# VH-VL binders against q96il0, part 395

Target 1, 167 residues: q96il0
Amino acid sequence: APERGAERRDTAPSGVSRFCPPRKSCHDWIGPPDKYSNLRPVHFYIPENESPLEQKLRKLRQETQEWNQQFWANQNLTFSKEKEEFIHSRLKTKGLGLRTESGQKATLNAEEMADFYKEFLSKNFQKHMYYNRDWYKRNFAITFFMGKVALERIWNKLKQKQKKRSN
Short names: E, the ipSAE of ESMFold2; O, the ipSAE of OpenDDE; V2, 0.75 times the mean of E and O plus 0.25 times the DockQ between their complexes.

## First folded at step 17 (VH-VL)

Design P36 (framework fv_ebrasodebart; at its last look DockQ between E and O 0.41; V2 from the best seeds 0.43)
Fold by OpenDDE, look of step 17:
Structure P36 (fold): chain C 167 residues (1-167), chain A 120 residues (1-120), chain B 108 residues (1-108)
Amino acid sequence: as target 1 above (167 residues)
Amino acid sequence: QIQLVQSGAEVKKPGASVKVSCKASGYTFTEYYIEWVRQAPGQGLEWMGWISAHESYTNYAQKLQGRVTMTTDTSTSTAYMELRSLRSDDTAVYYCARDQSYLPRGHDYWGQGTLVTVSS
Amino acid sequence: QAVLTQPPSVSVSPGQTASITCSGDKLGDRFAYWYQQKPGQSPVLVMYEDSERPSGIPERFSASNSGNTATLTISGTQAMDEADYYCQAWKSSTANRVFGGGTKLTVL
């Protein structure tokens, strides 16, 4: 019985690009796209007088960002791997080498690649559905806390105005 | 009542594989993630990884990459953790836990643990 | 690897306040979680989101975060609170989880 080669599910390397914003930044900073996820990381600004609610929101956003980064890094790796496998398999079926006579990497035509994309999307449809579900839930929570923070800020501003009027 | 029930203790030889099951009940299995945590005798907790209920997404600890596979069976609401190429240092109690992945609620429910002993 | 550092042990007398610290790089950017583990038992979540208590956890349990240090506080410590306590947080940039080394709380 041929030892079914344990498909080393190449997990995306854990190296999310550590984008470090300038030390004097007083706002959220968006980094370049991560090389694995292709998502732009956000470095969240920490106010000096961050409220507990603001902190909670910030942490929730950070956690969600990391969740997204990891998901897409893995997804992109899987995609790249399967794409390469598809190309190799199709070239082999055609009796073509991996390189052209000119030494260039052999590629499939757009039609053949369209088949790959359809198949890939079909295969990963459920995965994407569940990702989307989870994404919406996370973002709903974030939005909810954003609302709370907004209300808190309004309230604090009103209190400050009242205090200034009383003095 | 929410429960996670794990498979029984396992004794394995070095180089073997072990597959631990975790049956979930009392909640909608597909709405949560399952995490796996192990604890060597007299040691602390070590995070192993997590899986979405539909195997749509997995994340493994770097130390275990290539040796660990997490899967789920939605029809039975059961999560599985397979660890391959077992070593003596893999001797531990293995826990499954429900992860509140949508909200930062932590691992609110745990399995009873499965002792895996790796001995020559 | 970002390691969460906890004191290996903390001792308190009954009725006193126990404080267990958890320190880690960029822990201030992450939620801290706390777990209680009694001998031969599974861990139990005692605190989440830095300072929130799950249902069924006594009010004597509280937690806070300051900078890169999370603190679990047990006021009016009881004999039943004797256990190992673990902090947990997200590992930066990897979406992994990491546990602290654990703290043995002894009630003298």
Scores: ipSAE 0.323, ipTM 0.771, lowest interface PAE 1.9, mean pLDDT 88
Fold by ESMFold2, look of step 17:
Structure P36 (fold): chain C 167 residues (1-167), chain A 120 residues (1-120), chain B 108 residues (1-108)
Amino acid sequence: as target 1 above (167 residues)
Amino acid sequence: QIQLVQSGAEVKKPGASVKVSCKASGYTFTEYYIEWVRQAPGQGLEWMGWISAHESYTNYAQKLQGRVTMTTDTSTSTAYMELRSLRSDDTAVYYCARDQSYLPRGHDYWGQGTLVTVSS
Amino acid sequence: QAVLTQPPSVSVSPGQTASITCSGDKLGDRFAYWYQQKPGQSPVLVMYEDSERPSGIPERFSASNSGNTATLTISGTQAMDEADYYCQAWKSSTANRVFGGGTKLTVL
């Protein structure tokens, strides 16, 4: 997404994942996946003439990104822990060890793993429902501020045009 | 009429645990996180962590990771903070406060505080 | 770095303007919040999102945040403003919140 309003016809975002963004970028960048959340952070550009409203929008987007990363980091940890616990429990009820004869971690068949995924989704359904609610509310607020910024830029352009015609 | 009412003062010995309650009223409990902040005598505020009202996830201060557990009971609109392996330097007033889940509006309502004294 | 530093105390005469600073590395990249705490009371939010004032907080409270410094400003300081003031922000990269050490405002 471009940092400028409708009058600036910038269409190309600066660098995307897998590569380091330029240090003097004039655009937002999408960085590599975070180790714990697996989400790609946005590296926000801060222009010199950022209005207070534009600054508030940028800070809200940054804080929402960090909120989102924290949620998924916690969920990824929980998923990994519960997956290993499920495999361990099912192997014990079968009388099997945690390792194969070759020393590799024992696994369960596809039907048994499907049971895990169903149980995990069921246990976490309400948690994800409230996350989705808050995510949508945050995005609604961000969209509202984007609209306010767009109107601010239009009004500033019109005020400059009126001032030149009046003078 | 938004209110956060905390449980009464507690005196504990080192090594024990304490569980402080925070009962919320006057608002939609599931729209806010409950945050916990403590203040040792004569000292400043120290952020401890927060919990979503529906227990979707928690975030604890790294200093306290492993010793603190935060929970909620949505049927009673009550949040709990349990601190284990108490030490003398855990003597403090413990506050709960709410913070909106989707906008960073800060801690707009606070409980009255719960004094926890850890003494031998 | 990643610590919010406040002066331990600030003194003003009634009617003067009090300024309380909060310093942290690139603090202006984060929202800053301010809390007032009077003796024996719970903290009260007095500024949020850098410069926004909650309903019920008098207009003489204002705040700003840029660069490495957030500033709480109280114009026409009154005796009732005598309190401890704490700044707060998210700690970078951890989503944890951090408070400054606090500033005791004395109105002589």
Scores: ipSAE 0.545, ipTM 0.790, lowest interface PAE 1.5, mean pLDDT 83
ESMFold2 (binder alone), look of step 17: mean pLDDT 89; pTM 0.925

Design P37 (framework fv_ebrasodebart; at its last look DockQ between E and O 0.36; V2 from the best seeds 0.60)
Fold by OpenDDE, look of step 17:
Structure P37 (fold): chain C 167 residues (1-167), chain A 120 residues (1-120), chain B 108 residues (1-108)
Amino acid sequence: as target 1 above (167 residues)
Amino acid sequence: QIQLVQSGAEVKKPGASVKVSCKASGYTFTEYYISWVRQAPGQGLEWMGWISAHESYTNYAQKLQGRVTMTTDTSTSTAYMELRSLRSDDTAVYYCARDQSYLPRGHDYWGQGTLVTVSS
Amino acid sequence: QAVLTQPPSVSVSPGQTASITCSGDKLGDRFAYWYQQKPGQSPVLVMYEDSERPSGIPERFSASNSGNTATLTISGTQAMDEADYYCQAWKSSTASRVFGGGTKLTVL
């Protein structure tokens, strides 16, 4: 059995963009795309009277977001690494240097790069399928809790209306 | 019954590698993550990392990056943790634990632990 | 690294209420988990999602999370509750988990 070379899966550096929304914000904020994941982080607003269910939802959303950020950061790192290796390998095969005569980084043509993308997608197809499954399950859970929070809010509004009518 | 059964104790020299196995049973292996946690003698718990059952996602503690590799074998429902370049401070009981990927339920099931001793 | 701080030890008399705290930066924004570990045994999850009990955990165990402090409360503490208790939380930015330093609960 060929020793599957322990592919040193370089993990993405821990540097998720620390986008901090303004302290006085009463809304969720969407940050700029993270430099590693290319995903836009969401900063969730914390209401003054946050219910336990709302808090649970917020925490679940935050955890899911961070999970997602980390996945894509790692995936993008892997992609970048493999892309570079592919380019270097192809250039070497062509007898070309890594730099052009003008000193620019040598690049492959669109057709050659298309081969890379196809190969990369094929290789990572299963990984992406499982990611999608997990992502959908997480979002389903979030949606479920969103529904619960919505019902709680409706109920609380109804109770407040009843109390106002009784006074 | 849900069980995580780990491999036996290991004694290693500094610079060597160790690979600990964790066989899962009693649940759908592919629906959960496996986390690894270690505990040095008389010390607290240290989270090492986690892996999805299909190796689609791995996340290692920063301290262990480059030295740790987590893998799974779905056919045998077994998770593996390899730690390389062992040091004396890597002497610990190593635990595998089930981690729910979809709900924040923590490590609900644990292996019995594997003692890894690193001695000259 | 976000460090979760726990008292190294807590002592309680049988039947009294034990409280173990876990403090950390932004812990109020993350779920807290609690584990019990008895000598020579694997950790056991006793609380999850700040205040939820797994099946098989006695009702005397409760937990709360307020601000940056999670608290494990054991009402009517029994001799069998003597153990090390660890808090755990999700570590922001790295999608990782972090444990507290642990608290030794002694039942006197």
Scores: ipSAE 0.779, ipTM 0.913, lowest interface PAE 0.6, mean pLDDT 90
Fold by ESMFold2, look of step 17:
Structure P37 (fold): chain C 167 residues (1-167), chain A 120 residues (1-120), chain B 108 residues (1-108)
Amino acid sequence: as target 1 above (167 residues)
Amino acid sequence: QIQLVQSGAEVKKPGASVKVSCKASGYTFTEYYISWVRQAPGQGLEWMGWISAHESYTNYAQKLQGRVTMTTDTSTSTAYMELRSLRSDDTAVYYCARDQSYLPRGHDYWGQGTLVTVSS
Amino acid sequence: QAVLTQPPSVSVSPGQTASITCSGDKLGDRFAYWYQQKPGQSPVLVMYEDSERPSGIPERFSASNSGNTATLTISGTQAMDEADYYCQAWKSSTASRVFGGGTKLTVL
């Protein structure tokens, strides 16, 4: 069982208040879906004797996660906004109101909504392509740093063995 | 050789808008983001937001949400920042800066700054 | 809401070591950056990734970042080092960058 010697000082998930990460953990772990991006964040472990290189790797992974979450939060917001604008525009063209007789929001049928989804995807194709490029570049950099950390740990094991021989 | 050249100083009245340009040269424009940073007279630096060169990603400082729009034109390697509904406390020097690619290098190159004065 | 706090001024004698601090909650968990700005000029990056020095920045500039504090250290301070210094970090709550309030370094 992990030691209960330190608390994590992060914001609780706003959408699921009952979930709480372990107060002390020796491993990375995955939290609940973010309210805005719908992505599950990784909560990174911070060891007491973390090397400078290990710190850089962790910070790069954390920044990349936050960069990614913000991108998809923005996209989800844009999707919702453009969907409503599309529906309102098509209802106006038909001469229909924004609400049904029962008071519910008026919607379009599935065939009409397929037009929106096609238009949204094509409009955002270039944006998602460049996002994917940047995402791959970030993951390549993270993989490179993971390799450097692995080599550093091998080197430290060799130094530790050398010190024990001298003792 | 890497250079960010900004548009000239502007004088505006409250309620107007301003659009500052930032022309990049000496590097591959589409591989970097542009941050916008402002500095009121005698004050510190304030990050306003960033935009990727293909406009695939933008993020604005929360206090400026709804008033700022950042765009780019890859054919001219130029970034733009538009600030609307200007107030007297928007008087500042506005900088563009080359920002984070996939490595955490910070704002390594800066434009010369554009003074925007908002007065009645 | 992350706030980066710097002392408004630091004074040192020529040849002495200047130390400029930047304080923020868990700042040591983020990359810290330092910028130098001389009067009438654009800022210049002097430290990045907590402790890395860009090409062209003198070796007398160094930096560290741990706990809640990042520190810029200038050994053998010279008159030309007189400037405003700003720290910057990634603000995780908004996935954005934030600057400290700045420190005026005076070399007497």
Scores: ipSAE 0.589, ipTM 0.813, lowest interface PAE 1.4, mean pLDDT 83
ESMFold2 (binder alone), look of step 17: mean pLDDT 90; pTM 0.930

Design P38 (framework fv_ebrasodebart; at its last look DockQ between E and O 0.47; V2 from the best seeds 0.65)
Fold by OpenDDE, look of step 17:
Structure P38 (fold): chain C 167 residues (1-167), chain A 120 residues (1-120), chain B 108 residues (1-108)
Amino acid sequence: as target 1 above (167 residues)
Amino acid sequence: QIQLVQSGAEVKKPGASVKVSCKASGYTFTEYYISWVRQAPGQGLEWMGWISAHESYTNYAQKLQGRVTMTTDTSTSTAYMELRSLRSDDTAVYYCARDQSYLPRGHDYWGQGTLVTVSS
Amino acid sequence: QAVLTQPPSVSVSPGQTASITCSGDKLGDRFAYWYQQKPGQSPVLVMYEDSERPSGIPERFSASNSGNTATLTISGTQAMDEADYYCQAWKSSTADRVFGGGTKLTVL
């Protein structure tokens, strides 16, 4: 009995593309789309005199980005899997093989695929709602800290101006 | 008071599955995540994964991919962790822990732990 | 996998300051968390977001995170502080959480 090769379920390898921004950059960098999430990672700049609040904001942004990357990586994997299953199921129902006579991967027509997309979206609607909720809450927190950092920067600039006037 | 109450100790054979429950109380269940952490006897803590309490998405440790399933029942505010294809090295105390979804607050509340023993 | 490295043990005399380190690649770019675990008990969060204390944690507990090292500091260490301490951080780009190997703090 031929040992059915355990199809290594391609668990989304956790390797976000090691896009390394240039060391001398004073700006946030946007990397290429991640192969799993299709989201473009942001590499946050670390200023030499980063305040604790700025650091906290940066870390919060990073954590939120990682959370978001993970969500979409999983979602895309699920989508791809279900799509493949749908295609296979439909082809089987039609009495068609997975490959055409020309050896090409058999595909469904646009109408049949539209049904898949509709079904997938319907099935995942609640999931997307909760994701959006959480995403908004996270971004609200980030925005709040951005405001705090902005105020801190203003205050520090004012203090520096006062010190320069006193001298 | 916020509490996480886990199911009792389990003894399983190799190859079996175990399902541990974690009942949450004292807070809005659906606003948090549940993480699962295990600790083998005399060993450190190992993060297993987390689930959103509304069961919208999960993140499992790579080492446990394919063997672990986390679920929640929002009606009972209960989280479940199923570990399949148990091995002797899966013998551990399993903890559920609350995880904040929006802020990096860590695991602020923990269950009492569930001992799972995998023995031939 | 970004491994968080802790010393296996730290010993201090009562009233002295204990320092437990947690080292990891770019750990300073992530939030560090600290947990205390006493024998036969569940872990307790003692520090979050590098340096924040949960309610009920004594002020003698402090933490910092810089470069590749997070540090838990316990000033005026008491006998009751004898426990295992674990650091935790997010794994880069995966939203996974990773624990350090743990440090046994002994109060002599």
Scores: ipSAE 0.776, ipTM 0.911, lowest interface PAE 0.6, mean pLDDT 90
Fold by ESMFold2, look of step 17:
Structure P38 (fold): chain C 167 residues (1-167), chain A 120 residues (1-120), chain B 108 residues (1-108)
Amino acid sequence: as target 1 above (167 residues)
Amino acid sequence: QIQLVQSGAEVKKPGASVKVSCKASGYTFTEYYISWVRQAPGQGLEWMGWISAHESYTNYAQKLQGRVTMTTDTSTSTAYMELRSLRSDDTAVYYCARDQSYLPRGHDYWGQGTLVTVSS
Amino acid sequence: QAVLTQPPSVSVSPGQTASITCSGDKLGDRFAYWYQQKPGQSPVLVMYEDSERPSGIPERFSASNSGNTATLTISGTQAMDEADYYCQAWKSSTADRVFGGGTKLTVL
């Protein structure tokens, strides 16, 4: 999950920078881990002369980051909920209460819990395969827009060199 | 022709639940997400959440956490939304809408809406 | 929780230009979307990705999004454009969608 945050970098040479304060940063920068997803957000630089195409790319990258962070936050919550529900269901099947005599939460032994971990891994493996497909589609779209931005910048440079020679 | 066809109107009592269906046709169901949106009488649109067609990613609006469940059936290209512990202020028209969540295309196709009335 | 604020109503004469605003903190950092809803009907997407127009939507519909404000503009407004209009955007802190309160466009 942490490595996925590190994979998302600006195509610009610097990418991540510590030079500028966050208010006037000249580059994208990486913040501290989000408490729910455990992913490090990228804070995107907004240049003054941002073209419409550059704006679309930045917005797509920001929304993809939020999409990704929410997925992992949801996965962490689901794990906790399903674990508790599994314990509750198995205690009910054994005819036991949800609390021990001391008032603490009743638990299952390691052999009984192995069934939960196996079932959760199987479900999450399938979810991760579809997540990876959607992640690939998002990265393809972002890469395509990065290419369009690069071509736009090349064409603008060529037009400016042509203009200087004609003047 | 892309269509989202929803189940018919329902009348419920407070404390009950309702499950609305949304049958998709004319596109590859597994390539898109479905969002659910509701609209109380005389009020605006309220986003309720989304679900991916494979149920790999579900996200609910914070206001509805714990009361809503969204599911899909890929074999019938159908999405479902269940709202539990109904209150009178849950009276609304409930819409499903297609969402291309990996591109910023918005909700380009909508179902016809399902009126859910909650009254004592 | 992020909110998108729209004027409750806008009135224009036929042939005039209607301008419907949608305000939210740093809304220009996110994609904005616009939906048209006529009485008793489902919403219809009329603008997406800030300024893109879906197939079948007349060219008189345009939109922009900058700073804290997205704007839907209808040039040469016709009686058939009379409807409620909703903006939508991604929330600034979660992966949720949020709608504006809606604007009733009246063509008199």
Scores: ipSAE 0.637, ipTM 0.847, lowest interface PAE 1.1, mean pLDDT 84
ESMFold2 (binder alone), look of step 17: mean pLDDT 90; pTM 0.935

Design P39 (framework fv_ebrasodebart; at its last fold request DockQ between E and O 0.56; V2 from the best seeds 0.71)
Fold by OpenDDE, fold request of step 18:
Structure P39 (fold): chain C 167 residues (1-167), chain A 120 residues (1-120), chain B 108 residues (1-108)
Amino acid sequence: as target 1 above (167 residues)
Amino acid sequence: QIQLVQSGAEVKKPGASVKVSCKASGYTFTEYYISWVRQAPGQGLEWMGWISAHESYTNYAQKLQGRVTMTTDTSTSTAYMELRSLRSDDTAVYYCARDQSYLPRGHDYWGQGTLVTVSS
Amino acid sequence: QAVLTQPPSVSVSPGQTASITCSGDKLGDRFAYWYQQKPGQSPVLVMYEDSERPSGIPERFSASNSGNTATLTISGTQAMDEADYYCQAWKSSTAQRVFGGGTKLTVL
């Protein structure tokens, strides 16, 4: 039987968080950790009278969140794959099977695993640097729009107060 | 002027691979992503994936997972898209497009397209 | 997979207003983008972030998003506006992008 080449999934499947915030909630909610990214998604509240600027901020936050979720899902997948390959390679080099005599999955010692982690971090250092750059830029933009929304809300409150004083 | 210049048309056999290049100019290559989009004859646009300029982040369409590889060369400001195990239904014009890294600005600049024909 | 649905064709007389819709699940939570494609040419971004217009795009182009429907509006449609129009949005939870099926705008 031709070994069906394990389709190297380079991208993690989308975990649909089944978490639904309460319908009457006026707040953002934090869901459980995503299965693939291990990041907790935020469910953003949508006001009944959402302004265009508030909507833009919400969508920007959502996009950034999804961008971040997918990055870490991919990284975790890569990590898991490389870890498994490392373990298999080292066991093979030691002349050890993938299973112990007791039928348990063979493991490497803590020192060998520490080497893997160091190597993995070193290998991915640049990747993480560029990720961080883009992450900070995104968050800076979000923060900027948060400021704009805050100003808009203040202005709208002032206008409402003036209108109430004039009537 | 911002430009994306793609490699020329390709004719391939089923099962072969194709690698399309996209040379970027007129902007700081490292500040943007490159997306790839294809269009089969008489069909709509299909998003294939995107890659960050330093290959730090890649995201492929699920349909193409395992068959597509995107790469970049920052020294030449060039992006590459390789599609493997070509099929007749992979016959399309392939576009590279500039994509935002941190702001949702869409694909604001496009390459001229590369026709890839897969025929027996 | 989130599918963006567009009408396959829209016809409008010169000087009239054309409206092209794009509907999709959770589109209200995502930015919509619009692209114009003329025969034999690369797509051109005509609208981004639901309602923002790139430089060089005529003011007659506008877009809005209401609920799960994005709408591209071309006021005072001209013969040169005859093209295929595609909406695009992010696919939920994957940071992937998806295009609509496209709408052929004919100016009669």
Scores: ipSAE 0.870, ipTM 0.952, lowest interface PAE 0.5, mean pLDDT 92
Fold by ESMFold2, look of step 17:
Structure P39 (fold): chain C 167 residues (1-167), chain A 120 residues (1-120), chain B 108 residues (1-108)
Amino acid sequence: as target 1 above (167 residues)
Amino acid sequence: QIQLVQSGAEVKKPGASVKVSCKASGYTFTEYYISWVRQAPGQGLEWMGWISAHESYTNYAQKLQGRVTMTTDTSTSTAYMELRSLRSDDTAVYYCARDQSYLPRGHDYWGQGTLVTVSS
Amino acid sequence: QAVLTQPPSVSVSPGQTASITCSGDKLGDRFAYWYQQKPGQSPVLVMYEDSERPSGIPERFSASNSGNTATLTISGTQAMDEADYYCQAWKSSTAQRVFGGGTKLTVL
């Protein structure tokens, strides 16, 4: 067991605040996993002189992230519910109680749990294929807008250089 | 032409359930989501949730979580919305709308609406 | 909670410019959408992606979104533009959509 003093030094304040992004950042950055989706969010930088195209790209990327996080949050809830139902069903089939003698929840061994994981993946195969299609559609759109932004930035730099030369 | 045709008006008692249908035509049903939106008499629009055509993604408004179920039938190009444990404040016109939730295009086509009245 | 606030009504004379606002905290960080609803009819999408106009919507409709406010602007307002107008935006990371309370546009 660790020392009491070491636990206090390593204990983070406030259990609900898991990450604190930098107040001022000039770059996109990746945060810790979201509690509900288990995905790492991107925190997008907002430049001072953001063009309309740059703004649309940022909004599309932000919406895509939130769309994706919500899907996996929903899927994680379904996984948890079906896992408990599977455990309860198998325990009842074996004639065992849902609680141990100490009052803790009864569980299944690793081999029995492997059956659940296989069943869950098999049931959800089509669901994930159609989700992947829609996710890739969003990513294709984002990539196209990234190209437009890159061309806009090159064009603006060329015009700025021509103006300086003429002065 | 693109159309969303909904089932007819319904009168329900508190505690009952209602299931509204929305039949799509004029586009590839499996390429879009369906959103459900309701409007209480004299009130504004309230988003209820969306469902993908293959039922691969459902997302319900948090206020309605646990009471609403959305489904589809791709063989008939039809979406369904079921609202359970009805209350008097669920009296509204219920709309289905085509939704491209994988892109920020909004609700571009709407059904004609279905009046659901919840009264004792 | 993300709340979208619209004025309950706006009145304009024919031919004048109507402006309908939609206010929400950091709304300019989200795509804004606008819907028109005439009495007894279903809503119709009139603007999407802040400023994009669907096919079939007259050029006199325009929109913008920055800071905390999205604005629908109708230039050369006509009697046929008399309707309720609703803004919509994406609410938080839970992928929830939210509508504004609606604005009744009256054209005398």
Scores: ipSAE 0.666, ipTM 0.853, lowest interface PAE 1.0, mean pLDDT 84
ESMFold2 (binder alone), look of step 17: mean pLDDT 91; pTM 0.939
OpenDDE, look of step 17: ipSAE 0.805; ipTM 0.924
ESMFold2, fold request of step 18: ipSAE 0.653, 0.628, 0.640; ipTM 0.847, 0.832, 0.840
ESMFold2 (binder alone), fold request of step 18: mean pLDDT 92, 92, 91; pTM 0.944, 0.941, 0.944
OpenDDE, fold request of step 18: ipSAE 0.865, 0.862; ipTM 0.949, 0.950

